# Miniprotein binders against Homoarginine-6-hydroxylase 2-ODD-C23.2 (2ODDC23.2): the designs that were tried, part 25

Target 1, 357 residues: Homoarginine-6-hydroxylase 2-ODD-C23.2 (2ODDC23.2), of Arabidopsis thaliana (Mouse-ear cress) (q8h113)
Amino acid sequence: MVIYHRKVVFTYVRAKRFYHFLNIEMVTDFKSLLPVIDISPLLAKCDDFDMAEDAGVVEVVGKLDRACRDVGFFYVIGHGISDDLINKVKEMTHQFFELPYEEKLKIKITPTAGYRGYQRIGVNFTSGKQDMHEAIDCYREFKQGKHGDIGKVLEGPNQWPGNPQEYKDLMEKYIKLCTDLSRNILRGISLALGGSPYEFEGKMLRDPFWVMRIIGYPGVNQENVIGCGAHTDYGLLTLINQDDDKTALQVKNVDGDWIPAIPIPGSFICNIGDMLTILSNGVYQSTLHKVINNSPKYRVCVAFFYETNFEAEVEPLDIFKEKHPRKETSQVAKRVVYGQHLINKVLTTFANLVENS
Short names: E, the ipSAE of ESMFold2; O, the ipSAE of OpenDDE; V2, 0.75 times the mean of E and O plus 0.25 times the DockQ between their complexes.

## First folded at step 7 (miniprotein)

Design h8 (from h3 with L13I; at its last look DockQ between E and O 0.02; V2 from the best seeds 0.00; counts 0 for: pae O 3.3 > 1.5, placed apart)
Fold by OpenDDE base, look of step 7:
Structure h8 (fold): chain B 357 residues (1-357), chain A 88 residues (1-88)
Amino acid sequence: as target 1 above (357 residues)
Amino acid sequence: SEELIKQADWLLIDVKYLIFYARMLMEQGDLEEARRLLQEATELINKAQEIVDRALKLNPDSEEAKRLLEEVKKAIDRLEQLLEEIKN
């Protein structure tokens, strides 16, 4: 294994140029910037047998490795999803949240709807604190009985907004593209961990579940309103599509400081989840993050969570145990059933819904 | 048809996985184990071809099935190349 020590030039978005455009006195501390990764070289080779030897892929892989080791968050550019589609997703999401409350309630989340649909403001709780957002919760659709009694709780179609009418078809297209993008990013991460490109496409991972949260954050006139409480994401990879004009996402760095994840137009913010931490034998740690509502304007965020298979019993992959040996005392050795965790989270959230409804 | 396409895609990924490790073993000089992986990959790619052919019989205009057929052909060509390299 030739460890090409190529000096991966992090194209840090030179804070100064983007900062001048957004008139944000961003903290010039170099520690405060998430890496920007152009993944286009990885995508161009995603179907090639010799992709691991491609110089462009090797450069992307080296950027992914550093991002996943150092911060667990990065911007993705060159991802191949059209800006028009990305923006239309946000625009239509704004249009939905601008609807009268009675119209939003037509797709209200219910147990009978498989816990899919609209959650009103103040219903979501993170770590026992109320989140100041509304959302539409979507999950991968599956045939009745596919995931046994565990999956039964989530059975049903997604409740898409009927206004705008094109919302369903747009979002289904967007989900497909996010799924394909997530798979390709994970091929780069797999290489970065010293595996084949396909370690995250094994039996427990090749039929990935997904969660989508379409989130609306109301405008606030107060400082430090928690839009979403501090958490790690559970899955493999998260793709964040957010409004470009508002900085709200905060990422906890290695020093314990909260770094603002400033939007970059046409980028995704990408982060790793707890299942990737486990699968990597703890090489890549999921990063604590939160959302602070700090704008008087309404903000939208579409979070796509690329997960394991629903029934996956997640443990460190053997290849990554071999490449990155750890002492057995690592908490990362816990076998976790993804679907059971998801159901427990959904039921806990819903119990809070019923108590506060 | 979608299920057949999905199964063929999974087999293609398993073939790509085996090819990757077979090449690594070839570079290490473990030609016996490399040959074993290439033989397994050959069995899987033949199954993938059969599935894609069935999908195309059901839907001749399926762009996804046509794409998979071309990827299967590339995989066969690559396997044949590697199997020839390992004999020399």
Scores: ipSAE 0.794, ipTM 0.926, lowest interface PAE 0.6, mean pLDDT 88
Fold by ESMFold2, look of step 7:
Structure h8 (fold): chain B 357 residues (1-357), chain A 88 residues (1-88)
Amino acid sequence: as target 1 above (357 residues)
Amino acid sequence: SEELIKQADWLLIDVKYLIFYARMLMEQGDLEEARRLLQEATELINKAQEIVDRALKLNPDSEEAKRLLEEVKKAIDRLEQLLEEIKN
């Protein structure tokens, strides 16, 4: 509470100093740097009936609004998830990817495993370009039959590494915390758009699906190796937990320039996705980003994707159509069904895996 | 028990949503519509109370259910306060 607030303020000052150190030239509009947002005032009040009136929340909401309008990417500090857990998630992931190939294949992705599991280096493609990474694909588990024929393809448990033994339990704890954090950030974003805190917790959004990609980027000796091709994220919000090494993530700003997302210790990188673009009636636009690897070190990135409900039919929310009218978007995607898109992507990705095996 | 906790939490979110907009309507002077929203929220919070009570009967040591019970009690108090303010 008070002690927590003081620690967060101290961390913010340190991050700001680090950020300025790396930027040799002063930039007047911050087009070359991503915003750093301390969300601790938001989290302190996010369960209160009067959170919208709190001065600290109002300040955070303003920063979220500017970040989402200008770049769609920002660092999150003061998030309340312990450094110990964040680091253990990366440590366990390093340990798994260091195992012999045959051990990693024990949890390989298959149709009978619900398309959950390990993907070897070089079988993933983004926009027709080979991605030089390996990964574990995880999805929210759901009861058999819950999502009908469309969801049947993705039924089944996640294939968690058994080594280290703690992997599953810690990752499930981590996922719960990321889900709660994402929901609370979205309460701030909802306020930023002029709604109540709860506009992203309506009937089609309150039981969010989630995706987790646990990604390993092998060290490279060549410059500009594509670790992950340029794309936007499909859901609402993404939380990135990555190693603190030379920057590989690049983000396309509003001027069309690629800017580096330099790791800031103790932070998450957070970005908005395509479903948030639709729900906000186009006020916030999802952002192209890519991973270009120049590091000789093996790097881990754990990406958590906060999505809509699986069966959501996504359209602009009425309140945001009223507050942010757009004449051209009134007839754009009339019905976008999240689960159908996800399944189509999963099947297409797997077909490419089979052809390139 | 896990499903009951989820259902109660969703009802509580709906109650918070209704309270937010009822307060906005009260500020704008539309007391008739504000009262309608608060009455709907009262029906939902009573339902949430029943569900939380069932969850606690199944597992009295559930920290999630205890937290939700506390939130339900806060919401009931808030609704009573706001409904009384409207009678002004």
Scores: ipSAE 0.806, ipTM 0.932, lowest interface PAE 0.6, mean pLDDT 85
ESMFold2 (binder alone), look of step 7: mean pLDDT 85; pTM 0.827
ESMFold2 (binder alone), alone request of step 8: mean pLDDT 86; pTM 0.830
ESMFold2, look of step 8: ipSAE 0.792; ipTM 0.925
ESMFold2 (binder alone), look of step 8: mean pLDDT 86; pTM 0.831
OpenDDE base, look of step 8: ipSAE 0.048; ipTM 0.352

Design h9 (from h3 with E71L K74R; at its last look DockQ between E and O 0.88; V2 from the best seeds 0.76)
Fold by OpenDDE base, look of step 7:
Structure h9 (fold): chain B 357 residues (1-357), chain A 88 residues (1-88)
Amino acid sequence: as target 1 above (357 residues)
Amino acid sequence: SEELIKQADWLLLDVKYLIFYARMLMEQGDLEEARRLLQEATELINKAQEIVDRALKLNPDSEEAKRLLELVKRAIDRLEQLLEEIKN
């Protein structure tokens, strides 16, 4: 029972077992902690027609509303994905990044591969600064011509590592589970915004695109190495599965301070994206975040981005305009075509790849 | 079969949406519009049943189709209940 009193800094105490019971007042003067939300009540009622009236759902909805309003980041527990699967994803990701560079290059990202595959260290740029990570970029697969000429740039299968051999099947299973989890979280967020549970499953959202970045952060002996530059996520939700032993993700709080997102074993870090900001009529703002490499050990992070439909022209949903009226002058009123934005981002990143290759 | 399952899932979602708003309208005392939404939901759930029955004919052992059939039954029961509540 997480009593949301105003100033309660939820500090994750490292003890795996006791997380359920211990309201550990972490002594550290962190002005804002990311809330921990058990979403199991949402999952239990996912097939119920009256899920919005369930007391457990109402409690989760209230927690989601506060988290999305105040910080735009939260931990998710009770998500139903096995710890074994979550950990195996990270383990196999470590195994891939430990491979010789020549083996990693077998799945090298190329334009002909639909910009899917492995990016070497130092190729990714955020806001004109080089990021100190390597990654495998994956996108939802789709039939040739499904997304017209815009989609052609991303056409192709994902380039999964052949070593470990089981990597593809594991990750495809993981993607499915992350997709289902994202949908369930969005049902809670939809209720929190005063809609039905299903506002994020409308025409623009019924065939959600997804992006997955499998990220490896090299060990560093220097302080303040930027692993990933400061940004907001573009989509609806991001699910972050990270190594449990390294704090690297930094979230900008409402005061403008960078707070560490300390890993919680068995949790996802969840954040809202820019499209959710738009769809919510600006009620929930995406939060600026960055990654600082601060460990001599290699760190992995699997980021799953739950997106709109590829062709979605994203605007505020009518129900949320009605529930949360804003002055027309709000910057949130800009229609954005998701697929076009994604392609522009990919092409911009790749232009930097070609120049630095 | 996968396409039939997907279509049934979408219809079930639309039914869930209509039920939610019908109940909200009932609470507001707008029984006429609530009844309209429940009638629309009844049409959709009948289509979903037909699709699920077709999916089960193609694959009788489909656990997903069996799951959908159970959800369709629950939806019908809920719609019947709500339609009876509006008459009273």
Scores: ipSAE 0.657, ipTM 0.876, lowest interface PAE 0.8, mean pLDDT 87
Fold by ESMFold2, look of step 7:
Structure h9 (fold): chain B 357 residues (1-357), chain A 88 residues (1-88)
Amino acid sequence: as target 1 above (357 residues)
Amino acid sequence: SEELIKQADWLLLDVKYLIFYARMLMEQGDLEEARRLLQEATELINKAQEIVDRALKLNPDSEEAKRLLELVKRAIDRLEQLLEEIKN
């Protein structure tokens, strides 16, 4: 709790009292409205057959349940990924985006490149509005022919920057660590929903696809520049590694208010996506969020998206339909084919790029 | 090869899943169904052990194959323990 002015203190105390009335415990102060979760007890027991009974795991699972029921966003600490790697990922990304435009275009997105690579400032749109960012789009690589005709357009290697030279190797290491971390967090979330640890690792979920967007936001001297328009994430779980600068990420809470996601050094920001909403039978809801830029400094954000298997037909899991029955499950739970949606989004994004370039 | 490691990892995952629900059934007193799940898990872990042994023949220095071998041994021990608990 930080006291600046009596009006601010009064508002904080009133909000805390309201949460207790609804049997909701406030985890954050008024300068950080998102919970901070140390998941190290969960990670320590992830290979243990008896992990569900471990007191440390039970505590983490409770925090995950409350965060996912409430705001759907939380900070993750105790994750075991070194500060050096987290920071180097951002530093190398800064170095690439500082290159002349002509150098960045050497890895531009094309159909021949499998729709992987660099997109310039201002060609991305969210909800019909121009996003003031540049990015590198990366996707899990897969063997030619693995996903039939549907996956053919996305075949091929990611286009990694050659400057700095170590970029590819560092990012592939980082992606593996993010994949493992996401899987272990999802084991905690599975327990929170009342299942076994492994409910998000069934046949259609155990070989997850992933997407990575490596995003650069130019510095601005104007208020409220849209860096990325309001949206929900499509997959299961997102890990955000962003610069330790003034907050630009905003998250919509259950009351409809936009709250800031202040960067915490050494942490990931983690949020749930649309596929998790479907799989949980609507118990956990994906959260609307946006990036509004007011900073004169160039900023990077490396977003890792943990998804389902490419060919997954996503529907509520039977265990969660049983544990959390809903009167309107047919209204919420539509059968969704992940890979088809991904390819449609990739093609639509490229068509918009061509139209607005 | 990498494909053998993936196959063994997925079998081990299925074994973990079966053990979890077998223990739940034991807690509820449904020992016959619990035994059925544990027997299925035993068949799968034996297959996983064979696959891990093949992976180690191809690459004895594989850290992931060594890790999977340790987990397979732990799973075998756990299954024997649980099947013994059902007899009592």
Scores: ipSAE 0.786, ipTM 0.927, lowest interface PAE 0.7, mean pLDDT 86
ESMFold2 (binder alone), look of step 7: mean pLDDT 86; pTM 0.831

Design r22 (from r20 with E35D E40D; at its last look DockQ between E and O 0.93; V2 from the best seeds 0.76)
Fold by ESMFold2, look of step 7:
Structure r22 (fold): chain B 357 residues (1-357), chain A 114 residues (1-114)
Amino acid sequence: as target 1 above (357 residues)
Amino acid sequence: DERVKRLIEAAEELLKEAEELIKNGDLEELIKAADWLLLDVKYLIFYARMLMEQGDLEAARRLLQLATELINLAQEIVDLALKLNPDSEEAKRLLEEVKKAIDRLEQLLEEIKN
């Protein structure tokens, strides 16, 4: 009798502990924190013909679907890019931004440089407000003439720092890995939307353009300094590699609240952009986000933007129109020319840089 | 059915483009073409399997036959790439992918035969 009583008590305590665990999760629900997704099961199978049926892939796909339907931001772990490379990218970027101002200006953005290169603190604006950051703007390089007259202004090699000497080689390796990672995440997102893995690798999407902004945020002694004003990203997917010890990125959730994107060492922060909103027929919505700096410490953020083909005329994909039909989608269903939009933004940004120089 | 028709049309266009590259492509172009052919083979296999599950075996067979044409062309392109540079790690990787795709297509075509 005493034995059976003790057994019942232990069972009750175990159940009560499980309930308390669930209650803790309710306090820290999805609305308060960004999801963390281990994508290693997806990556292990992403080249397999049967990936869509793998149980591990199905689990990751479900997590991607929930994240993209709600906040549109998530951390990825198990991504296969080494911590050493992720950290070296930031360390070498810190070294460049620590150089004397006149040394950084040697790779300044100019029309002759294809609008690639360094921009000084305070010349970038978002929604008419000054952004307190400096940056190096990089774009995928392409052969002269490949994108006709609309791409001509962006022709030319990227201007990589020569100090440290290995900067260019490191970043080109990093860009290749980020491109591959983004493509594989998009295979999971394609499955999440109910398509094949390859819906974001169609003819207009399989030679993706990319943009990289290598950003430095100077330390500040004031609260709520705008490092980067509120915006959505234009492309399909963004990978963010940021300093681990500073929380400055804020994301607007579906309730209209700004929530922090607290750095998780070894992870990427990943978010969807405007082109993915269009391609998904509006099922996934790009997310408003900003950078607010409250720290006296310098902060580095390397943002990789995975885009469509440069010449792509982007409209909702037929399979997603079929699976997720929308009412009153005439304006959203209207095609968008990616390259023209990018060039318009580049030229507007440069005009503002010259005016505020 | 309309989706199957679009898939066939896209794959036939890629066949035509790839045949042109065989004549004049350098190593970089050959690698890219083989990579895109393999991608379309994976796409065709996915939808062929979907059609098999739905019982539309005629449409599935047409997609698998087209995928076989694409993979044979990809094999030819990879062989040319290895001729240009026998040490190309990318071409070696693509050769292994081609072999896996051929095996998968043979398996699926056998499954369709009643």
Scores: ipSAE 0.751, ipTM 0.896, lowest interface PAE 0.9, mean pLDDT 84
Fold by OpenDDE base, look of step 7:
Structure r22 (fold): chain B 357 residues (1-357), chain A 114 residues (1-114)
Amino acid sequence: as target 1 above (357 residues)
Amino acid sequence: DERVKRLIEAAEELLKEAEELIKNGDLEELIKAADWLLLDVKYLIFYARMLMEQGDLEAARRLLQLATELINLAQEIVDLALKLNPDSEEAKRLLEEVKKAIDRLEQLLEEIKN
């Protein structure tokens, strides 16, 4: 396995020098086992009434449909977020995780902080196995009492790092841009499912909740260290901003094989979540993925989760039931209250924190 | 027919919610309501065009009429938002989008008469 990485890095470094001559087409010749989708044609028409009829949009929609059917993961390019901002988010995240443990503890996650803030290494568990990462958990802020007794558990401001000082303002800007990007990708996915562009902007989806997980993976000298256990994401759409120099994310394809998600500089990795699986009447299934720590260097990953309204009772959308009829016995017919699911996950994670503290 | 009925019912509910927001909404809530109404108008326009292509001009006309009611309400909300904050860039943006939606609705309503 190590020998393949050296050849890819050497080809990449040589490719950077030849990037002046290598047309956008050669970025496709990097055998990313995941599809690369330029969404710029979709973004250019996102406010147009006739966007569904635009030839560029139709092409993007076809690529999104294939990606969501075949693997549930894809790279997004042409997304309109500046490379400077994307890189600054990763840089500042490295700077935070490089701080002394005592400084990181100033924003320690607590129940009184609405389960927002810093989790130390070894606190997170996935499927009963300890994850080798540290994180800052952030959630959309809301007014006290907005989401009743269920939402009370998550009430409070996000605990942003005070070092670097500009971290809060940077991340708030980044969250806004990720929200807008997620909405526009979902317009393409809505068209791909044979709906209007706006099926994911209905009443239960118009005030989308979001989760942001800022993750640090420590360097390892051992092979096959689990950074994050195998799971599906529970929301609609995930946007992953990761370090460009380390391949750690693994995606399970339809054949059951684990494929590496090699970083592409300036791209997001995008994946679909369990709520999108339900809403699509099970047409697009969320994909199992994991992180393997395989570098002696520290790695960062910023995951933005675009989700339903906090109080949404998630069921298959009528348009997608009609376009993609299934037998009533499908497990996808289960109504899920998103906010309750999230709270149960948070409380379960925290119970494991208390038992292992 | 049942789908058109559900679309009408959903838009009528949104109209009521927006009318309540006009009475008690702050600037942020008004902007949000206008943005939601504009989205509903875009949604109704999409399905009206689909119905026109299918030859169901009566159902298309009903959706466009409802979209006209929603866009007029969105205009009132945006005008109220601009009264509260004349320098609101978001409210100015929404005003231009509302004008474009009105023009598109007028065009489609004229196409159905012919």
Scores: ipSAE 0.669, ipTM 0.849, lowest interface PAE 0.7, mean pLDDT 86
ESMFold2 (binder alone), look of step 7: mean pLDDT 80; pTM 0.771

## First folded at step 8 (miniprotein)

Design bk1
Amino acid sequence: SEELIKQADWLLIDVKYLIFYARMLMEQGDLEEAIRLLQEALELINKAIEIVDRALKLNPDSEEAVRLLEEVIKAIARLLQLLLEINPDSPEARELLKRVEELIKKAEELLRRG
ESMFold2 (binder alone), alone request of step 8: mean pLDDT 81; pTM 0.817

Design bk5 (from bk1 with Q39A N46A D53A)
Amino acid sequence: SEELIKQADWLLIDVKYLIFYARMLMEQGDLEEAIRLLAEALELIAKAIEIVARALKLNPDSEEAVRLLEEVIKAIARLLQLLLEINPDSPEARELLKRVEELIKKAEELLRRG
ESMFold2 (binder alone), alone request of step 8: mean pLDDT 83; pTM 0.839

Design bk6 (from bk1 with I49L V100A A107V)
Amino acid sequence: SEELIKQADWLLIDVKYLIFYARMLMEQGDLEEAIRLLQEALELINKALEIVDRALKLNPDSEEAVRLLEEVIKAIARLLQLLLEINPDSPEARELLKRAEELIKKVEELLRRG
ESMFold2 (binder alone), alone request of step 8: mean pLDDT 82; pTM 0.834

Design bk7
Amino acid sequence: SEELIKQADWLLIDVKYLIFYARMLMEQGDLEEAIRLLQEALELINKAIEIVDRALKLNPDSEEAVRLLEEVIKAIARLLQLLLEIKGDPEARELLKRVEELIKKAEELLRRG
ESMFold2 (binder alone), alone request of step 8: mean pLDDT 86; pTM 0.873

Design bk8 (from bk1 with I35L L42I A77T L84A)
Amino acid sequence: SEELIKQADWLLIDVKYLIFYARMLMEQGDLEEALRLLQEAIELINKAIEIVDRALKLNPDSEEAVRLLEEVIKAITRLLQLLAEINPDSPEARELLKRVEELIKKAEELLRRG
ESMFold2 (binder alone), alone request of step 8: mean pLDDT 83; pTM 0.844

Design bk9 (from bk1 with Q39K N46E I73L V100L)
Amino acid sequence: SEELIKQADWLLIDVKYLIFYARMLMEQGDLEEAIRLLKEALELIEKAIEIVDRALKLNPDSEEAVRLLEEVLKAIARLLQLLLEINPDSPEARELLKRLEELIKKAEELLRRG
ESMFold2 (binder alone), alone request of step 8: mean pLDDT 82; pTM 0.829

